# Designs tried in a protein design chat: VHH binders against p53848r504to814. Part 40

Target 1, 311 residues: p53848r504to814
Amino acid sequence: TYIMAIFNATPDSFSDGGEHFADIESQLNDIIKLCKDALYLHESVIIDVGGCSTRPNSIQASEEEEIRRSIPLIKAIRESTELPQDKVILSIDTYRSNVAKEAIKVGVDIINDISGGLFDSNMFAVIAENPEICYILSHTRGDISTMNRLAHYENFALGDSIQQEFVHNTDIQQLDDLKDKTVLIRNVGQEIGERYIKAIDNGVKRWQILIDPGLGFAKTWKQNLQIIRHIPILKNYSFTMNSNNSQVYVNLRNMPVLLGPSRKKFIGHITKDVDAKQRDFATGAVVASCIGFGSDMVRVHDVKNCSKSIK
Below, E stands for the ipSAE of ESMFold2; O stands for the ipSAE of OpenDDE; V2 stands for 0.75 times the mean of E and O plus 0.25 times the DockQ between their complexes.

## First folded at step 21 (VHH; framework vhh_ozoralizumab_d1)

Design w4 (at its last look DockQ between E and O 0.04; V2 from the best seeds 0.00; counts 0 for: pae E 4.7 > 2, placed apart)
Fold by OpenDDE, look of step 21:
Structure w4 (fold): chain B 311 residues (1-311), chain A 120 residues (1-120)
Amino acid sequence: as target 1 above (311 residues)
Amino acid sequence: EVQLVESGGGLVQPGGSLRLSCAASGFTFSDYDMYWVRQAPGKGLEWVSEIYPKGGSTKYPDSVKGRFTISRDNAKNTLYLQMNSLRPEDTAVYYCVKDLVYIGSSFDPRGQGTLVTVSS
């Protein structure tokens, strides 16, 4: 299991509105500490740098601002002699292809795209051009402003283009018993699969792709919990779809899965914690659950405590 | 059109062995996971074995683990199931299945099946 540490290089991420946002050295020091905490228990750590908030209904920074916030920091991390570079994997949280390009130039290993390529039609091309880069394909619907209104999964079991759906290594009776209860995860799987096929059609290789079911993106708090519990189904999910007058088979098996439950609103809803920072303890419990249900990677804020939960 | 044709079934005594074959056509066989499933009299369909496309990974339920071996010849578009140490409870119609467990339905696509009867 990999731990992905969240590092937001945005003004909103700094509770203290502080002078430290503009200080690459200060940020680097914070990252060094994060790495130390993670590497105490783990062989490697992923640092996911974000220059733009992707929270639902958040104001989006300009591309230029996002670059300004993230790229110099990524460069600084990669060039740091205080970090064991062989143990530090760099990720950028961006849905913008140009930002991805710039990050790749300075040594990023992973492109973490919450949109699954929906927000920038050039993203897949960028990934295809860089076969050494890993791409996290996340599930979402709509855009940053509309996604929360699109959490309707109960009305259908199959997408419009989907002909058949399958789960591997499952008893047929068990599948029948769970059919109605698994509509959400299957729909998420189908939509991820559709984006997957588009990525492949654009030259992205299967081995470049990780999937994220997108906790907190176009999901209710109950749905997020369901997704966590149904990760085993997602990891064994396949389907056939019509594409360009041909039947295409999509298989999500053996694709690594990332879950990012950290400090999410659904946790707050359960624990009645309005402040995100107060959700860390509960996040630890959820992280443990994520791992238990087969998550390959977990994205967290509290690296120190979550590292313990993962182990 | 996807076609799967099972063969090799028959009557065997407990402790005996049998090898099933499945001839596949109508799709790129080498690109797909393949499965064996079975249906015993009066029972539902049961997954029996799985093999990945490039022959590297196999999976079995506990009921047949150590006794059954799934294999494939991609050049011949053929799937095999070697069944050893057969038991009466292994009596069933065995089906070759392409790639998947069908949700809410029987396994599909599958062939006509081949009957295996284990009896003294």
Scores: ipSAE 0.087, ipTM 0.526, lowest interface PAE 2.1, mean pLDDT 89
Fold by ESMFold2, look of step 21:
Structure w4 (fold): chain B 311 residues (1-311), chain A 120 residues (1-120)
Amino acid sequence: as target 1 above (311 residues)
Amino acid sequence: EVQLVESGGGLVQPGGSLRLSCAASGFTFSDYDMYWVRQAPGKGLEWVSEIYPKGGSTKYPDSVKGRFTISRDNAKNTLYLQMNSLRPEDTAVYYCVKDLVYIGSSFDPRGQGTLVTVSS
């Protein structure tokens, strides 16, 4: 399992003058420490840099400001002689194609897009033009301001365009026996698959893509728990559908999966505590569960504690 | 280098049968899921069948279920498709595929395929 460490560039990257250079140096030192902590226990580490909050209902930084916060930092990380560059993988957390393009110019390896291309119609073209770039296609609905009102998966009929569904693991032969219990994860899989089809049709290669069911994006706290428990279903899910006068087969069985449970509010429903530090310990237990259910990559804030769980 | 070579296609009357073969090389055949897909004239690719590495599970779309049977011989690195009760709409070029995530009009199979024509 790979560890993806979150690094938020938001608070200290908001400078127009010489303070920006000092902020980058401090951020780079923090990242060097983070990498050393992770590499003590692991062969490699993925650093996920974010210059714009993707938290539901958050105020979105402008594209220009997102670039200013994130791109110089990514460049500094890639140019550092204090990091084992063969063991440090860089990701940028952005849904904007122009930010992704700038990050690619300075040596990013992964574009982590919480919108799965929904927020920027040019994203797939950028990924397709850069076949060595890995793209995380994440599930959400609506936009940052509306997504939490769109978490109604129960009692929705699956669309007429979906013809057949399959689960490939040995414990499940027919979805009819499980249909009421798996509505959420199957709908998430189908919606991911629809975005996946669009990515491929726009030239993205299948080996560029990882999927993320999007914990906390258009999901209630109970739904987040269902997703974690049902990762084996998602990882073994396939379906056929009608698309452009053709039958299309989408098979998620061979897709790597990312989960980001860290510091999400749903962990507070498992424990009585709301304090973010206490949630870090509980997050470690949830991360271990994600790995046990088959997550290929976990995205975390507390690298030290969560690294033990991943190992 | 991975190589997949399809054969066994031909002209057959409606209601007839054909057995397709796919010779695999360049990888450990028994470790991988294998698939048949087809492309009818003027249409995109359509998934036809899937078989697990050890042969324990098979899957089919409704359009061929009950008429087509996928199988494999891991000792010979060969994938098969037995097609019975053939219909004119089964006319297509058939391809075997490894490592399948998506089939659609934009996906390009590795092999040349084998043509099946079902006509009176």
Scores: ipSAE 0.211, ipTM 0.658, lowest interface PAE 4.7, mean pLDDT 79
ESMFold2 (binder alone), look of step 21: mean pLDDT 80; pTM 0.819

Design w5 (at its last look DockQ between E and O 0.04; V2 from the best seeds 0.00; counts 0 for: pae E 15.6 > 2, framework grips, placed apart)
Fold by ESMFold2, look of step 21:
Order: sequence, then structure tokens, then C-alpha cells
Structure w5 (fold): chain B 311 residues (1-311), chain A 120 residues (1-120)
Amino acid sequence: as target 1 above (311 residues)
Amino acid sequence: EVQLVESGGGLVQPGGSLRLSCAASGFTFSDYDMYWVRQAPGKGLEWVSEIYPKGGSTKYPDSVKGRFTISRDNAKNTLYLQMNSLRPEDTAVYYCAKDLVYLGSSFDPRGQGTLVTVSS
């Protein structure tokens, strides 16, 4: 399992991004330290750089400001002689295609797009033109300001666009027993699959794509727990749909899955408002649970402490 | 008892063609949707074609569209799959199936399937 470490280059929080914003050299030194600490525990590290907050209801930086915050830092990381470049994987957390273009020019490896292409219709073209780039296709609904109100998920119904669905797990009894309880993860899978087809239609290759069910994006805290528990269903989900007067088969099997449980509100519900060190331990336990249910990558704020809980 | 017997598989070079057959018995064949599905080595089950009971509507995923053609002869209770322009990634065991809706019914392959190997 890969660890994706969050590095916020934004002024919207002092936990990760506030004081780091002022000086590229200081930010680079913090990144070098983070990478070396992570590489003591792991064979490689993924650093996810964000120049624009994606928290629900946050104020969005302009595209130019996002570029100014993130692109010089990515360039500095790639140019550093103090890092084993073959072990440091860079991701940029952006939903803007022009930011992604600039990040690719300076050596990013992954575009982490919380919108799954919903916020910028040119994103898939950018990814398709760059076949070495991995793309994280994340599930959300609406936009940053409205997504919290869009957490109603319908029972699955075979409609004009989706005709048949399958779960390819060998434990059929568990799936039958959970049928009515899996509506959420199946709807998330369908919506991911619809975005996936649009990416493929724009020339993105399947092997470029990682999927992310989007913990905390258009989901309640109880829904986040259901998603984590039902990762095996998502990883084995497929369905048929009508598209452009033909039937298309969407198969999510063998696609890598990212989960980002770290510092989400639902951790507070699990811990019942206990002190900070128990909250850190609970975060580590949730990360371990994500791995245990089959997440291929986990996105965390505190790599060292979360890794200790897993180890 | 439902019986489905697949045949027509074999070894073929890339770009070649094969025609698969499925002999059906034990149910009113003309009343049901029929499917071809395949399972590649080390992979899960993949749907590759569907045909409606009357035979007028056919469906295919992008991976095979334009290369594979499903057909049926309701008088002979036989389902067919014409596979053209075969590629190495088409290598799989192919099954015919009645009623593929998984969440409403379990999928249970009734035949042994027929192996298609596409190799130089």
C-alpha cells in the first residue's frame, strides 16, 4: 500500500500550509524532511501538493494564485539534489486543467482531481496528451459550496443509461446479505464509472486512472464509514450502460483505489471528542482499516504517526 | 434442467476469426435475453455481448464492438458469436449465459465454456 502525504501550500490552515506559503526554500526544506522521514519507513513516498483548498465551503484561490503557490514548489522538489528522485512521487491536488498542464511541465507524476473532471471539461484532454501521468478520478457531486447538500443516494434502479450491474466477488452470500445496504457504494461506483467513460472517450487510458470514492465530498460521516467498509464491493463492481446508442461495459476491477480518511470530520464522531493523542491513534486505526478493506493508497496528513499505528 | 453447451473455440493467430456456438435446452429459449461472457486468465467475468429474445437488438462493449457479432436461431435453440479481427487480449474462456442480472439472480455458468487462445 502507498502513502500519500498531504502538503498544503495554501494560507487557509496553519496545520499544513499557512507558514509554508511564505518561502519556497522553507517549504522545500519541510518537504525534504517529510520525504526522508517517510522513506525511513517506506520504499517510496507520494507528496500531494495543494495550492487551492478543496475543503467544503472553502474560498477558492484564483487559477493564477494556485499556479504561483504550487508550480514553483513542484519544480524545486524535482530539481533538488537532496532527494532520491526515483523514490519521490509528486502529485498535485488540482481540479484545473491549466494548473495540471503547468505541473506536468515541471515534473509532476499524478494529477489528483477531486472533481473527476466535473469542474474543468478540459482536464481529460490534458491527461490524455500525457500518457505517463496518473490521474486520480474522484467522486463528488455539485461544487465546493453545494456538495454537503447532495448526499442523498437513491436505491439502484436499472434506467435508460444503466441496465445491469455485477459484483465479481467470490463470496456471494455476503453480497446477497448486504444488497439493500450497498446502495451507496453502488451509486458511487456508477457515478465514477460514468466519469471514467468520459475520460476514456477523451483519450485517457485505463492504466492512467486511479479511483477515489471521495470521503467527505457529498457524503455524511456515516456514509464515509459505509464506503470504507464496502471498498471490496467497489473494487469488484461492474455494470453496463447505454451510451451514444450503444451499450458500454464499465469494469472497476483491478483499478487502484485511493482513500483519504485523515483529519475528516467523521474521525471526531468515532472518537467521541476524546483528547488529541487519542484522536491521532483513532486516525491511524481508520487508516489501517482502509488498508485492510483493500485501499491501494491512503492520503494522510501525519505520515510518521499514522505509519507507526499500522506498523 | 437448463443446459448450455459452448463450442467452436480454439487456437488462432491475431487478426483471425472464430465462430462460437451455444446449444441451449431446458427452457423456452426464445423468451430470454442471451449473453456471451468471457473470463481471461487471472481476471474476472466480462460481458461481451447481449441479444434480445426477438433477435432485433444486440449490444456490445467498446472492447469488442465492430469485431464481434452475436446472433441467435430461435428455431434451433442456438446462440452464436462471430469473432473477427481477434487480438491477444481476446484470449479467454467464453460462456453463453441466460439472464445475467447478477443482483436479481446468481450467475452460474451451466456449461464448461469454450477456450479461445489468440497467439502468434
Scores: ipSAE 0.000, ipTM 0.144, lowest interface PAE 15.6, mean pLDDT 77
Fold by OpenDDE, look of step 21:
Structure w5 (fold): chain B 311 residues (1-311), chain A 120 residues (1-120)
Amino acid sequence: as target 1 above (311 residues)
Amino acid sequence: EVQLVESGGGLVQPGGSLRLSCAASGFTFSDYDMYWVRQAPGKGLEWVSEIYPKGGSTKYPDSVKGRFTISRDNAKNTLYLQMNSLRPEDTAVYYCAKDLVYLGSSFDPRGQGTLVTVSS
């Protein structure tokens, strides 16, 4: 199991001129501490740097601002002699292909895209051009402002294009008997599969791709919990669909799965914690559950405590 | 270099049987999912069967379920497809495919294919 540490590069962390360097150093020191905490229990750590908030309904920074916030920091991390570089994997949280390009130039290993390629039509091409880069394909619907209104999955289970579904070690009839309980994860799987096909058609290789079912994106708090519990189904999910008078078969088996439950609203809803920072303890419990249900990677804010939960 | 070589195709009457083989080289055969796919004249690629590396788990579309059986011999690096109760609609070029992420437009790697013709 891999731990992915969230690091948000905030506007306050960047100033022009000499102050910019000081801010980068400060951030780097924070990252060094974070790495130390993670590497105390784990053999490697993923640092996921974000220069733009991707929370639902959040104001989006410009591309230029995102680059300014994230790229110098990523470069500084990769060039740092204070970090064990062989144990530090760098990720950038971005849905913008140009930001991804810039990050790749300075040594990022992973592109974490919450949109699954929906927000930038050039993203898959960028990933395809860089076969050494990993790409996290996340599930979402709509955009940053509309996704929360698109959490209806009840009637989607059998899309018009879906012909057959398969779950390893599960009879299709059993799935049908459990339609009400499994329709969400199956729909998520299908939609991930559709994006997966687009990625592959654009030259992305299977070994580059990780899957994120997108906790908190176009999902209710109850649905997020359901997704966590049904990760085993997702990890063994395949289906056929008709497209342009051709049959397409998609197999998600053995795809690495990332879950990012950290401090999310659905946890707050359960624990009645309005403040995200107060959700860390509960997040630890959820992280443990994520691992228990087969998550290969967990994305968290509180690395120190969550690393214990993972271990 | 990954190589896949299909064989066993031919002309058969409706209701007949054929057994296809695929010789694999250039990779650790036993570690990969293997697939059979087919392409009928004027049609796109169609998934025919899947087999896991270990445990013998197999999957089939409804179109061939109960008639076709995929199997593998990891010691011989060979994939097989037993086709029974063949129908005219089974006429196609059959391909062996490695580590298939999806089936639709193209498969890489795949072999040259072997032609199966079902006709009275």
Scores: ipSAE 0.332, ipTM 0.715, lowest interface PAE 1.8, mean pLDDT 89
ESMFold2 (binder alone), look of step 21: mean pLDDT 82; pTM 0.832

Design w6 (at its last read DockQ between E and O 0.46; V2 from the best seeds 0.00; counts 0 for: pae E 3.5 > 2)
Fold by ESMFold2, fold request of step 22:
Structure w6 (fold): chain B 311 residues (1-311), chain A 120 residues (1-120)
Amino acid sequence: as target 1 above (311 residues)
Amino acid sequence: EVQLVESGGGLVQPGGSLRLSCAASGFTFSDYDMYWVRQAPGKGLEWVSEIYPKGGSTKYPDSVKGRFTISRDNAKNTLYLQMNSLRPEDTAVYYCAKDLVYIGSSFDPRGQGTLVTVSS
């Protein structure tokens, strides 16, 4: 299982305006420490750099500001002689194709796009032009300001276009109890599948993509728990869809999966009223559960503490 | 180099039967999901069946379920499709494939396929 460590490039690093190298050097030192801690326990580490908040209802940095916050840092990480470059994988958390382009120029390995291409229709073209780049295709609905009002999964967004569905090669129509209890994860699977088809049709290679069901994006706290519990269903889900003269078949069984449970609001609902120490323990338990249900990659804030709970 | 060679196609009357085979080489056959897909003249690709690596689990679209049976012989590196109760709409070039996530407009078959024609 791979560990993806979150690093938010803060506005404070660039708010001074006059000490660009000092701000970057402080961030780099933090990343070097993070990497050393992770590599003591793991063969490699993925660092996920974000210059723009993607929390629901957060204020979005401009594209220019996102570039200014994130691109010099990625370049500094890649140029560092204090890091074992063959063991450090770099990801940028962005939904903007132009930010992705700039990150690729300076040596990023992964584009982590919480929108799955919904927020920037040019993203798939950028990924397709760069076949060495891994792309995380995440599920959401709407945009940053509207997504949490769209967490209603009783109806299937693809509706009549879906012809058959399977879990573990069994037609869902033959599985009475499972059919009723899996409406949410099947919705997510179908919508991911639709975005996946769009990516492939725009030239992205299937080996570039891993999927993320998008914990906390257009989901309630109970829905997040259902998704974690139902990852085995997602990983064994397939469906057919008619498109005029073409039948489309998607089988998610062969797709790697990322989950990002760390510090999501729903952990507070589970733990009720927790100080920072107790919240760290609860986060570790949720991360271990994600791995136990079959996540191929987990995204965390505190790699050291979460790694201890996994062991 | 993955190599998939389809055979067993031909002309058959409606209601008849036919058995297709696919000889596989260049990979460890028993490690992979295997698939049959077909393409009728002037139509797009259609998924026909899938079988798990060890052969214990199969699935089919409604269009062929109950009439077609996929099977594999991992000792002989061979995939089969038994086609019964054939209908004119089953007329197509049939291909085998391995390890697919998506069958649609971007699918590119490895083999030449084998033509099945259902006509009186």
Scores: ipSAE 0.481, ipTM 0.806, lowest interface PAE 2.2, mean pLDDT 81
Fold by OpenDDE, last read:
Structure w6 (fold): chain B 311 residues (1-311), chain A 120 residues (1-120)
Amino acid sequence: as target 1 above (311 residues)
Amino acid sequence: EVQLVESGGGLVQPGGSLRLSCAASGFTFSDYDMYWVRQAPGKGLEWVSEIYPKGGSTKYPDSVKGRFTISRDNAKNTLYLQMNSLRPEDTAVYYCAKDLVYIGSSFDPRGQGTLVTVSS
């Protein structure tokens, strides 16, 4: 299991309230510490740098500001002699293709896109132009301001175009009650599949793509938990659909899965922790569950403690 | 270099049977999911069957379910497709495929294909 450490290079990004927002030198020192903590138990660490908050309903920084916040830092990380570079994988949390381009120039390995390409139509082209880059294709609906209202999932996310679905290597029609119980994860899978197709059509290679079902994005707290439990289904989910009088078959089998439950509201809902920072302990438990259900990568704030949960 | 060579196609009458073979080389065959896809004249690629590397799990679309059987011999690096109760609508070039991206567009690698014609 890979650990992805969240580093917010914003005043109020995610749940840390801007704790890591500082000058490059200070930020780099923090990252060095994060790496040290992670590498104490892990062979490698992913540092996910974000210059723009992507929380639902968050104010979005301008592209220029995002670049200003993230790119110099990423460059500093990649050039740092104080880091074991061979053990540090760099990721940028961005849905903007231009930011991705700039990040790639300075040495990122991963583009973490919470929008799955929805927010910037040029993202897939950027990824396609850089075959060495990994792309995290996340599930969401709507945009930053509307996604929270789009948590209704029907039997077929792609409508009547869906012909067959396979869960647990079985046609879903043969699974009776499981069909109804897996509507959410199948919908997520279908929509991920749709984005996947678009990525592929734009030249992205399958081996570049990791999947994130998007915990906290267009999901209720119950749905987030359900998604975690149904990761095994997602990891072996396939479906056929009709498109332009042709059949399309998509198989998500063996695609790596990332989950990012860290400090999210659904945890707070369960534990009654209003303050995100107080959710670290529960996050550790959830992380353990994520791994137990087959997550290949976990994105977390508290690297030190979550590393213990992973082990 | 990955190579897939399909064989076994031919002309058959409706209700007839054929067995296709795919010889694989250039990769560790036993580690990969393998697929059969087909392309009928004037139509796009259609997924026909899937088989996992271990355990023999198989999947079929409704169009061929109950009639076609995918199998593999990992020792021989060979993929098979037993086609029974063939129908005119099964007429197509059949391809063996590795590393499925998605079916419905062009993809590699695949072989040259083998033509199956079902006609009275």
Scores: ipSAE 0.802, ipTM 0.907, lowest interface PAE 0.7, mean pLDDT 93
ESMFold2, look of step 21: ipSAE 0.324; ipTM 0.725
ESMFold2 (binder alone), look of step 21: mean pLDDT 84; pTM 0.852
OpenDDE, look of step 21: ipSAE 0.280; ipTM 0.696
ESMFold2, fold request of step 22: ipSAE 0.456, 0.442; ipTM 0.798, 0.777
ESMFold2 (binder alone), fold request of step 22: mean pLDDT 80, 81, 81; pTM 0.813, 0.815, 0.819
OpenDDE, fold request of step 22: ipSAE 0.782, 0.761, 0.768; ipTM 0.899, 0.894, 0.892
ESMFold2, last read: ipSAE 0.228, 0.292, 0.218; ipTM 0.651, 0.709, 0.623
ESMFold2 (binder alone), last read: mean pLDDT 80, 80, 81; pTM 0.810, 0.819, 0.820
OpenDDE, last read: ipSAE 0.787, 0.798; ipTM 0.901, 0.912

